# Ledger of designs, part 8: VH-VL binders against Imidazole glycerol phosphate synthase subunit HisH (hisH)

Target 1, 225 residues: Imidazole glycerol phosphate synthase subunit HisH (hisH), of Colwellia psychrerythraea (q47xb5)
Amino acid sequence: MTSAKNVIVDTGCANLSSVKFAVERLGFEVTITDDITIIQQAEKVIFPGVGSAKHAMKNIKAKNLEAALQGLTQPVLGFCLGMQLMTESSTEGKKSSTEGNNDDNTSHIVPCLNLIPTNVEPLKAQGNRLPHMGWNTLTQVSNHPIFKGISEGDYFYFVHSFAAPISEYTIASCEYGSTFSAAIAKDNFIGCQFHPERSSALGSKIIQNFLELDSTELNQELVNL

## First folded at step 9 (VH-VL; framework fv_ofatumumab)

Design B22 (from h27y with heavy chain G106A, light chain Y91S)
Fold by ESMFold2-Fast, scan of step 9:
Structure B22 (fold): chain C 225 residues (1-225), chain A 122 residues (1-122), chain B 107 residues (1-107)
Amino acid sequence: as target 1 above (225 residues)
Amino acid sequence: EVQLVESGGGLVQPGRSLRLSCAASGFTFDDYAMHWVRQAPGKGLEWVSTISWNSGYIGYADSVKGRFTISRDNAKKSLYLQMNSLRAEDTALYYCAKGPYDWVFASYFDYWGQGTTVTVSS
Amino acid sequence: EIVLTQSPATLSLSPGERATLSCRASQSVYSYLAWYQQKPGQAPRLLIYDASNRATGIPARFSGSGSGTDFTLTISSLEPEDFAVYYCQQSDNWPYTFGQGTRLEIK
């Protein structure tokens, strides 16, 4: 169709079939598109991603999606890399959380969409294996509407070596050697470091909460940790 | 067109080392994850190792963990597999393969080289 | 690790017939499933990725379907060049695993 209520942004570098399946199994219709007009007119926008921030940002710019995404006023939900692209920048390319002086001259600092003013850096795993891969719990959960029916201690699926630190934008936390943001939000932009499409019934609940979200709830009910 | 050319295979005695190389052309090498997949004579395919575009993520099959090391040189557009402490069970045709994405999650293998033969025998 | 089981192990058909090959996963891989064709002395060739998307240059007679744990590769009308070994591979996560293969042979 030429118009769509729910859309998944096609940046050209994500495996979108599983995200589409996760939405459709809940009884919702969704359209995968890179059409700026369709994205802007949608009621709900899902922004998934796999891969590195460098490649994703290159594709976003090539498709002229950068300004369009930055101007969205409807609810937007990012998964994993999608969450990371919502930040100011990513320091992809660093393997160690202790390589602090590499930031200023590294070509691996990637400017992102700057929708939520925090940054992605190597996860401080404190000797635990990277990537952080597998099921892990949310240690703190805010009263943000996306978390209706979700509690501290609930399991979600993670696969990442980079994370956003705890900040005023954190709406859920996770612990893996250090505490990091499992989810972040600012206004209409919501990002989850975990993969809802792979997190079983609880992940489906996150997607359902997002798709059923009344836009007025974002201004009235948004509470960060 | 995408091309992957493996080299460095040969006959080697158990316990010895061998280094495989893969030369890539026809695509922006530093934008994609790369992989090694092997096939023993008359057998099926077995994933060996994976490396992201920037070497930030590296994985190994349990059968080779601690013995094999994957690496890449983006300037040379080359992928490597350093194989130490070789065993008879490592005898196989070794394929260099390209992923569809710049990292290692949700990866399949869209282009393959012709392979290089490694035979571990006394 | 995720185990992929292909069936049948060998399928004997004639040109013009329809081939249906199965791949079952020990746990859900969602839509993260690829199919490859391998001819003797050649490297595998990607046919299908993400369960149902045809790779570049692959003829329309090849189609994939399925999700979760149950996947199918269909060749609607066999050509002589289609007699080969077919492998499925789960792309959900590492360690990446392949099925044992289905050999498609001429009657």
Scores: ipSAE 0.013, ipTM 0.592, lowest interface PAE 8.2, mean pLDDT 87

Design B23 (from h27y with heavy chain S107D, light chain Y96L)
Fold by ESMFold2-Fast, scan of step 9:
Parts: structure tokens; C-alpha cells; sequence
Structure B23 (fold): chain C 225 residues (1-225), chain A 122 residues (1-122), chain B 107 residues (1-107)
């Protein structure tokens, strides 16, 4: 193949086969790649991530993907850590130092891709067990096109200890001791804190909505949460 | 050759504590999620707890939440389960199990230890 | 919680016969289903993952099929060492759950 319609970014941090399978079972072809040219020319880009933000960012920088990802103009969908990497920074880095700097203040913050200008912080679970693990409902859902056929009260699968707060970029919310962003979006970049690839028929609907997305739908007026 | 060896099981009275250990070898321990799965005498398998490679994500079965704590020491290639406030229903063979990938939540289990027996009885 | 129901509870067959074991999920697990074999006094052994992928070292007589809510483990021609308990497991949703098991016995 000289080009791919749908791409899963290979950051070296995640088992990408489960995401590939979720896409293929819907009847779509998809290519796992770290090739900048193939990623840039794709119609749809899926950006999954698992593990620590520090480790993922190190791999992204080592593969020279940082600038390439920041320059994407086609629709991009991030899952879980992939959503978190789309933000400005993550305090998950308390367990990780930044490269080349041993300053205490710097070591607890992991700079991310800054595609959506919000931040990831420890989830304020208010005494509830961490991680937030299992089925939970979307408490507010915007009119964003990825939510076609999705309603408030619909269950999605979550597993996380860190979250983005409610902001102007929130397109769906969830509550677990406190209210946090279940999904965020800015322009062509869309991130889900939940795992669509594992969230039942509704999760498959999110992936299908994304893969069928006409980019002109992202230019239509959206109602904020 | 992947090997997982559990230890720390025994006979304990209700309300007491026990700490299980699992020694891992034959794979890069710090790249994989690790799990505890138990089996009550004559019964089926029950997932107990999961921990990611970096301890950043941890999950528990509802039956053990607030009583059990999973942890790992990557330098020692060891997995632990601290069991507090033990109940008769916790009586089981406890298996250490390896996930196939560094996923934040549980998956299938590609390798299992032989298990360590925990009996909670008065 | 997703409930996995295995049938039959006990299957009595002779060596050389075909075994067909069923696992039904209370809701769709897509293809996030694994099969394990457990012999008395032994740990479970992974046979199949992602509904149909055979694990390393597992003989070709073992095959998995199905998606969504209905899954099947097939042993095309039983060998004496195949008489054991078989469990299905889903990993689509928390908590991770197992079926109650199917015991495969010599007739």
C-alpha cells in the first residue's frame, strides 16, 4: 500500500491488535504504522495509548512523531492514555522524571502534545477506590457527531486514576466522586477517557461514528456541555 | 521459560491477615500487567486483582475491595497480595497470573503459577 | 457484571470423538473471550484467545469460534489427555469473569 485510509499510530507503548480488531470487525481496513507520511496522508487516525504519559511521550519523541501528530488536520481519535497525551500536560509524571531535568518542580509534570488545551490531574475520587474501574455512565453528552446514537445514562468502560477536569473542551462527562471529562475535543482532535474498543455495542458505535465521520461535520456549530 | 511461583499461603483465623508473594522469571517482568485469580475448593475461577506494569493502574473484585492490596516490586520481579480482614469465603487456591501485554486493565492470562492455598477457618 | 454460561456442565465422550463446548455471554463481549484447560491439581492452561486464536504450543485439534454472545470451543478428535475441565473467560468488561466450567469425562 502507498497510502492507508485508516491508521492506528504505533507509539510502541500499547497492544495495538485489539484496536485493529475492533476496527476490522466493523468492516473497515486499518494499518498500524509509525510512518509519518502514511499517518499524514490518512483520512482517519486512531491514537491509542496505555501505560505512563512519560514513557509514551519518550517513544513519540524518539520516533519523531511529536511534530507530525501536532500538524494533523484530518479527524484524530484518542483512547484513554491517547486522550491524555492530547492535553497540555499530565501530573501522572509524579512517578517519572522529565528527560534532562532533575528539578523537583519539573519532575512531576509530563508535557504532552497540547492538541487540546486542558490538563490531566489525579482523579478526585472523594474516598472511592482508585482506579475508577468498570462500567459507568455518561452524565452529560454533547451533540458532537461521535455521539450519534449515544445518550446520557449510556454505559462505557473506564479504567483510570487520572482525569481531565470539566472545561470548554468537554464533550461528555462522567462522575466518580467528582465530575470529570469522559471525552474532550478541539477541532479535528477527539479524545475518550473510556475504552470504546471494549465498551460493548455502544463503544463500537463510537468507533463506527468516527470512521464514518465527514470532516465537514466537525465545522458545524456544536453545543457545549 | 516463563515461571511464576506463589508463596505465603496457610491456615488463618477469620479477621486476620496474610501476605501472598509471587516470584517471576523468564520474561521482562516490568513490561507486563500481573494478576491474582483464585479458586475455591471444588469451584470455578474468580478474578481478584490486577496491577499494571508501573503500578499506575490497579483493580479489585468487589468482594475484596477495601480488604486486599495488590503491589509489585519490579526490581525484585515480585508480585504481592496483602489480604486483611480475611473471611471464610476467601478460602481458595490463589494463582499468580501474567497478562500478555502492558494493558491498564485485565486481559486473558497467558501464564499461571501453580498456586498457594489460603484456608480461613476457626 | 457479565455472566458467562457454559454448556453442557458435563460432557461424556470417548477418545476419537468430536467435542463441542458452548459459552454464552449475558451481553456482547465481541471477540474478547479466552478458553482454558484445567486438569486436577494443575493450574489452568491458555488454549484460545480473542475467540479463535490458538495459543502457542496448542495442538491444531483445538479451535475456537464465535463472536458477540455465542462462543464455541471444538476439539476435533479427542485424545486421552484432553479429558479435563474447560473454562471460558471474557475480558471485554470489568470485572473479568469466567464461566462455571464444562467437565469433559471419558465415557
Amino acid sequence: as target 1 above (225 residues)
Amino acid sequence: EVQLVESGGGLVQPGRSLRLSCAASGFTFDDYAMHWVRQAPGKGLEWVSTISWNSGYIGYADSVKGRFTISRDNAKKSLYLQMNSLRAEDTALYYCAKGPYDWVFGDYFDYWGQGTTVTVSS
Amino acid sequence: EIVLTQSPATLSLSPGERATLSCRASQSVYSYLAWYQQKPGQAPRLLIYDASNRATGIPARFSGSGSGTDFTLTISSLEPEDFAVYYCQQYDNWPLTFGQGTRLEIK
Scores: ipSAE 0.006, ipTM 0.493, lowest interface PAE 11.2, mean pLDDT 84

Design B24 (from h27y with heavy chain V104T S107E)
Fold by ESMFold2-Fast, scan of step 9:
Structure B24 (fold): chain C 225 residues (1-225), chain A 122 residues (1-122), chain B 107 residues (1-107)
Amino acid sequence: as target 1 above (225 residues)
Amino acid sequence: EVQLVESGGGLVQPGRSLRLSCAASGFTFDDYAMHWVRQAPGKGLEWVSTISWNSGYIGYADSVKGRFTISRDNAKKSLYLQMNSLRAEDTALYYCAKGPYDWTFGEYFDYWGQGTTVTVSS
Amino acid sequence: EIVLTQSPATLSLSPGERATLSCRASQSVYSYLAWYQQKPGQAPRLLIYDASNRATGIPARFSGSGSGTDFTLTISSLEPEDFAVYYCQQYDNWPYTFGQGTRLEIK
């Protein structure tokens, strides 16, 4: 028997061990896997993504995970790039020629999993250093269950150059030159732009809230920001 | 055939600056993370800096943070290392290296250049 | 940072013999470990990645094994060109770190 209650999807990234440690430290067992059957049978799925959306999507397609991830009905929590992969698309892809000035600037869009219908675009840092790297506060926090015990002004660790804008799917916001979605959610799919596995006690609280989540708590009223 | 060619090394006095360049060919440069690794005379390998395919993610060894700046020009298929406030302990052969992925975490170095020598002395 | 300790520092063997080189990590790096060969005056050459995968063009006599904290590079039957310095490298976490090297020399 190959069943696992909690899984971490193996998207080919190097920080999976830190995610696994963060979960195990809370007293939960978790399995890192790219096995479609094990993922589909799990009660909770953690979807950490690292790197670019382009490379991550190539790996997901190569492992035949795209359709499997899109069909998940249990709670799924994405971290950083994992959140970005849950959107419709990312403009993190290649841009048109940078040598020609005044050419029409057409971004190469990377199609993602389209689990939450918003998009990822370059972070409007307004002169601040990119990537947005370091500790920063949540500006607004919704009543979503993953935020039990989390308040506006709480610090989380970020490292990113691209972000989802504020939308009807935003469940927490952050400011770094401009306001962006620190977390988004739709139905069973929840994504956070920050790294809970690197965010100390507060990050552990997010992971614990997710692992203790009752799927019946995930309804339209609970995700309003 | 993947080829990486470093240049810009030389003899420099402490406190001065040097800029290293690496010209890449034989692969789609803007699909991969690029790295600088150095080796002091008679010593082992030390990672210096890493840059993702789009320059969105950058990392540095603690020994060079605040003094060195990695950058890339995808149109020119070139990687750079701006080295400021040079110290005697920065004396080393500096290698340009390619990673197998487009990001800065989870990288090993599948191809290396021949290296360029930096000597910091009076 | 994750410290990698290679042993022995020097290994003296004859052509045709089996070489076994060890690399130990101060904490688990899972399978995120690579091995490199460096000959005098040359750049390092990737031999093994993900602990056990042989890089393109690397002869079958080279193999890697291990996981977690204990890793081994094995050369089943030494050829004259194999006498070089070997480095392990972990990429589980930043900063990337290398072992101090094992020098394989002719007895």
Scores: ipSAE 0.007, ipTM 0.493, lowest interface PAE 11.5, mean pLDDT 86

Design B25 (from h27y with heavy chain V104E S107P)
Fold by ESMFold2-Fast, scan of step 9:
Structure B25 (fold): chain C 225 residues (1-225), chain A 122 residues (1-122), chain B 107 residues (1-107)
Amino acid sequence: as target 1 above (225 residues)
Amino acid sequence: EVQLVESGGGLVQPGRSLRLSCAASGFTFDDYAMHWVRQAPGKGLEWVSTISWNSGYIGYADSVKGRFTISRDNAKKSLYLQMNSLRAEDTALYYCAKGPYDWEFGPYFDYWGQGTTVTVSS
Amino acid sequence: EIVLTQSPATLSLSPGERATLSCRASQSVYSYLAWYQQKPGQAPRLLIYDASNRATGIPARFSGSGSGTDFTLTISSLEPEDFAVYYCQQYDNWPYTFGQGTRLEIK
């Protein structure tokens, strides 16, 4: 009855229409849904987001999506906040000058889905304006299949104030005052900090690579920078 | 040099059919999305239809949906528009246009042909 | 559908003057906007894509700016060959739509 090959997870975030149109422009059908059964039965899952990790996680838990998302075995691609939700935790706010977190307004850690064992922290912009907003280049790009046709120096659109650091899960890097993970991956879970749906031809290439991805490629490849 | 040459236009009566062709040269035709855009006499531009490089994605304007069929023959480097159930409001200069991307269906039109005129009149 | 409104409908200027043409979208199209030039009896020619990138072969006097709903095409110093009709086009969403055009004519 109600089945979809490609789904966009509806966590209540804005701009889902832009993601849907980016997919549809490539010739693929896609359904925006928060239905656990439809998500679990999909061949490809797109997990977009913008805004607060705290509010997104509350919505995910309210919709009973947490365990369902953690149990997915098919390829999953997260955009921006979606990538951040795939980590162990996100830090929202800044630490006070005191030794600990004795004020809720000064430092806040939000537990996320823990699909990829890294963490999101405030971007170390070294005096540059936050959010990191605009076009910027990938400084290093791995051989991950999502990057077929993508090269170091290619421009993508970013808008974020928090980032995952470089780690063993990094599959692409970017520099904005400091070097951070432009994309991360572990097994079937792939996340990009940039917005493919806003990144013109190159962003479309990322989405197309994901939708054309043979899931066996993720089991065969050992991906690193 | 990219070249797009349209043909097949003419005078047709309402309710009948016409097939437009576009011959492409100067680029790897089978890597790019192709489009039809029309312009009624003295009016602006109207997107009609899009076809991806592999024919996997096809889109139509609501005004022509169900009546027009876009297709391509990559071996012959040709784009087609089969126009059925023609109406007076389909009267226009029909342009063949190329998308800019080799992997996407193409969002804008980097090269255009000179157009072929279709007049639907009794 | 996304409606693009161009203004003014007609712009009368002299060679050497600066032309500023506006395109306003009924909803955000981000930077997914192109500008075309059309001379009488000729096919449209791509000038600008992704709001601000000049297409191959387009003179530096042409520039595009804007994002979201408000876009501008600027011609810094008009040449005689620049008097034509200019169209904006969005490609954020289906169906692709064009503005109604701005006619740039000699004063």
Scores: ipSAE 0.005, ipTM 0.441, lowest interface PAE 13.7, mean pLDDT 84

Design B26 (from h27y with heavy chain I58T, light chain S31D)
Fold by ESMFold2-Fast, scan of step 9:
Structure B26 (fold): chain C 225 residues (1-225), chain A 122 residues (1-122), chain B 107 residues (1-107)
Amino acid sequence: as target 1 above (225 residues)
Amino acid sequence: EVQLVESGGGLVQPGRSLRLSCAASGFTFDDYAMHWVRQAPGKGLEWVSTISWNSGYTGYADSVKGRFTISRDNAKKSLYLQMNSLRAEDTALYYCAKGPYDWVFGSYFDYWGQGTTVTVSS
Amino acid sequence: EIVLTQSPATLSLSPGERATLSCRASQSVYDYLAWYQQKPGQAPRLLIYDASNRATGIPARFSGSGSGTDFTLTISSLEPEDFAVYYCQQYDNWPYTFGQGTRLEIK
């Protein structure tokens, strides 16, 4: 019945083809789709995204994907915005402005899919430039299966100004003025703030670990950070 | 249809200021990031500045950082570029451009205005 | 910053011929590359995004290919209206950068 083993959810975002390329480079077949039936029947679901949670959630709702994504029981891996959409909400917030350009912004909290009970907030960069853009290290790494062959100090590519704080769902941390969740997980839902599809050999290792994941490994005793 | 109309260009002396405006129509303005891209006479395209849907994030080319300020007014469906301390090298046609989504990173430019000319000369 | 180098600077061809335009990045941009067409006195027009996806309304004769550092825009059979300047743009990293352009002119 399943028409695709591995699926990339079509969220309407610009980076879908680069994610497909990263998967195919590893020797796996993958299909980009917004078809609810194909997504529900897939063995592995990749949930990528770039952009803000507001636009992504609008697209998800317009495509009638919200309930389908919330009901997935197979492993799901989110990248960057995809991770943020897995939380309860994202604060996109008004920033201080000398121009007055924020006068008509009335929305600052975007309800998301609520798959992992944490929230996304502005990154506390402590004077460092935002966005946090470029290569940075994982400071702590859990025993989660996606991290097989990944160690503290390994470099991944980040581009973000919002982050999930450290919580019981954190499976890897990163430091950029403050410590934040580089990756989070709950049950079958796994999200990473970094972009594995752009993180060289180590990013490819994350994707490979996910695609090779035995579903029983998620039911083993795992310790979050 | 999507339309972007720039205005505010003109002849200005070095060291002075000018403010460009862009009026948007045909799409939900506050759902998209907006950008300024310039083109010097007979030269190629150069990205100048970027602003997210909510003004929460802005970015600038190194050549204009500290001198130019991008802003937007979503109620008026308008984008602005405040240009201070203008230099002869800022002489260009300035395009207002729309991103494909509300974010400033990983963006290409799916629609462009016709541009407004800025000439910085004595 | 990521530098994009387009070649050739000028390409002289006749209608009906195939045009192949190159764009090379100083470092990998994955598939975060777009192509634009600009005619004299007009604003740029998006042709291709994500290296190979044709933008809405763009004729099938336009195609993009490549990944990493080497990218190609192909026009399979030139029409008179295709003679223009073509720019590539990367959006993998800030600052966003454009190539210097390839001018496609009638021979």
Scores: ipSAE 0.006, ipTM 0.536, lowest interface PAE 9.7, mean pLDDT 86

Design B27 (from h27y with heavy chain P100S, light chain S31N)
Fold by ESMFold2-Fast, scan of step 9:
Structure B27 (fold): chain C 225 residues (1-225), chain A 122 residues (1-122), chain B 107 residues (1-107)
Amino acid sequence: as target 1 above (225 residues)
Amino acid sequence: EVQLVESGGGLVQPGRSLRLSCAASGFTFDDYAMHWVRQAPGKGLEWVSTISWNSGYIGYADSVKGRFTISRDNAKKSLYLQMNSLRAEDTALYYCAKGSYDWVFGSYFDYWGQGTTVTVSS
Amino acid sequence: EIVLTQSPATLSLSPGERATLSCRASQSVYNYLAWYQQKPGQAPRLLIYDASNRATGIPARFSGSGSGTDFTLTISSLEPEDFAVYYCQQYDNWPYTFGQGTRLEIK
C-alpha cells in the first residue's frame, strides 16, 4: 500500500479538487483516498464530506469507513458537512414515504459519526435568508492551535442551513440571526462550519495551522470558548 | 438510460397558474438534486429553481421567488414546478435537469429533458 | 450574482479549423464551471464539467481549461455537427448563472 502524510477522505463530494488545490498551494502534498489503511496511517486527515448527511453516511458505510474514521487518533479536520458528520446526529434527514408532508421528528434525524458530542439542527436565521451564504465574521475565537493568527472579526465563507449550537465543544462562534458554532473540537477531531478552501488568505491560514499541528498541542481545557 | 420527460406546459393568460411535471427514469431519483432551467424564445438559458434529494434545501431565481414553488415526489420519481401569478416574461421552454449529485451546491446539470413550452399571453 | 461573459458572441469558422471559446466570471468560481452544447430544437448537452473534465460520450476534440475567473472551451478540429450554441455555467454559488452563449456558425 502507498503511505501518505496528508490525506483527504474521498467522500464523493464535488469539492475534493478545490480542497486538494488549497492544500497544494501551501506547499504540502496530499492524497485523496478512501483506502482505510492509507487513512489510518496518515499523519493528518482532512474530512470535507459530501452533499447531504444522509447520503454521506450511506457512502461512508458502503466504503466501510465508519469504524475506521471513529478510530482515528491523529488530527482530523472537517469542513462544513465534514464537521456536521462528526456530531451525534443531523436533523436534515426526512423519512421517505408516499406522503410528501411527514413532520415526524424522529424521521428527520440522521445518525452521524458521534466523534464530538453535539448535534446539528436547523439554523435559527430569524428572518434572514437561508442558506446562510457568503462572507461572515467569527464573533468569538478560542486559543485553539488552528486559530493561530486568526482574530475575532475575521471573515470566512459560509454556506449552510443547519448548524451546531454553542456548547462546551465550541472553539469559534458566528452570528446569523442567532449565534452558532463556527467551529467545534474534541481531542483530535476538529470541525469548521465555514469553508477554509474558499476563505482566501485566512482560510489558507487555517489549513496551514492544521497541517503544521503537533497533536500534543490539543489541550481541550485551554482552547474551548 | 437516463430519461426526463416534462409536461404541463401550455398557453395561459397573465396572472394565472400552471403546474409543470417532470417524470424521471433510468437512475435512482432519490440520490440526486433536481433543477428547473428555462429558455425564452431566441434567448439564452436561465436557472429557475433547485431542490436537494430530500427537499431540505430549495433555491429560486430572484425573478420567480414568491411566485414559483419547486417540489418532488421521490416515490413517484417526479419533479414539479407550481407557477403562480404568471407574467409575459415567464414565457419560455422549461427544462427539467438532473443534478450531478445529491446536493444543491457544486451540482452541474448532466442530463436534460426535452422541455415543455409555457406561453403567457392574452 | 456571478455574471458570466462569453466571447465572442458569434464565431464563424470552417470545418477542420480550431475553435476557442471564452467564458469570464465576475468573481472566482474555482473549477465549478460547465460547458453545454445546444443545437436548434434540442435540449442542452453537457460537454465539460469541473472546468476540464469531459462528460461521458463527448469526443476527444472537445477540451476545457481554466480556473477562477477565466475559462476556455477548445474544439481542436471542427466537425459539421459542432456548429451550435455553446453556454458556460457556474455552479459554485446561488443563483446559478449561465453565460449569454457563443454561436458557432459555418463561414
Scores: ipSAE 0.010, ipTM 0.589, lowest interface PAE 8.6, mean pLDDT 87

Design B29 (from h27y with heavy chain W53S, light chain S31G)
Fold by ESMFold2-Fast, scan of step 9:
Structure B29 (fold): chain C 225 residues (1-225), chain A 122 residues (1-122), chain B 107 residues (1-107)
Amino acid sequence: as target 1 above (225 residues)
Amino acid sequence: EVQLVESGGGLVQPGRSLRLSCAASGFTFDDYAMHWVRQAPGKGLEWVSTISSNSGYIGYADSVKGRFTISRDNAKKSLYLQMNSLRAEDTALYYCAKGPYDWVFGSYFDYWGQGTTVTVSS
Amino acid sequence: EIVLTQSPATLSLSPGERATLSCRASQSVYGYLAWYQQKPGQAPRLLIYDASNRATGIPARFSGSGSGTDFTLTISSLEPEDFAVYYCQQYDNWPYTFGQGTRLEIK
């Protein structure tokens, strides 16, 4: 067979099986794949990731997934690094030395998929410890369909040192020394900085809302912060 | 092939310090989280410390917090463990271990070195 | 911290027999569980990750199953080289913890 209803993109990153378990626990079938045709024909695409944007983008390009992901028209939900890969760029990367190159231990921008026109930058923790690790609340929550049954003050699990700032694409915010985007969205692309697969019943609710989503609701109910 | 080679172990008196090193080869060292795991003589495995590829995320077991410091030098493809205020209960074979990804909060260990022995005794 | 309890502590079997090793967590670790084999004088070797995925180069006779708090490592038909100590490890979060080990020995 050539297609699956629900797909988890195999970017070569950690956490794929645990995301699959989280989906299956809700009664849905899901397939982990890096097959472009299967991904393009799926009704729902989950785009998870952990680790560095540099490593993930290298794997995406090696698998020839970049253009395929950019062309998706069905709903796509990214978790943590998956959300960060949906932006224009991340500042977490360092330029590696190459043959004939005098690059050393310097920081640089890592280009990402540019699905949502914002950027990932170091979190302005204002003296709080990094990473921002553990349970924290959503400060503001839009009426986006993935937040059905989710309210301001609800707890989600975060682990990150980099974040997207508040922008027209923000659909939920969180505060940790400064306010940042807990979730972002544009059209069919939705990303959350927190880990819904690790966020107990509320995280399961986010995944369920996404999998039950009628794609037309993204045009009717979506209100950014 | 992936290879991890530990060094720097030895016999040391309580309260003293040792610095362990791990030389990595056979993979792109700066793309992976690295870890230290120890095993006391005749006992099981105990996680000691963890470090992300860019040193941005670091973790320690409660038993070593404040005494041990993990670090890495990506240019030299080396992982380090600075062990201060050593105790008899730190006596163990210390393994350098590689994570499968650059992720320190949910890692198993896909490759291990041979280990270096640390004996803390008077 | 999450405590992992392995049972039995020692399992005595003959080559050709089926081995079933248990690992029980004090709280849910979902599927974040790995299994390792350690032979005397050697470093541990990864067998299974994410509860049920075989690591590269591991023979098909090794399989893992379970989720939440109860996990099993099965060796369908023991070979002489399989007699070793087996450890489970959870990686749901810090601190990473290991079980105390099950020693698989020749009857």
Scores: ipSAE 0.008, ipTM 0.559, lowest interface PAE 8.5, mean pLDDT 87

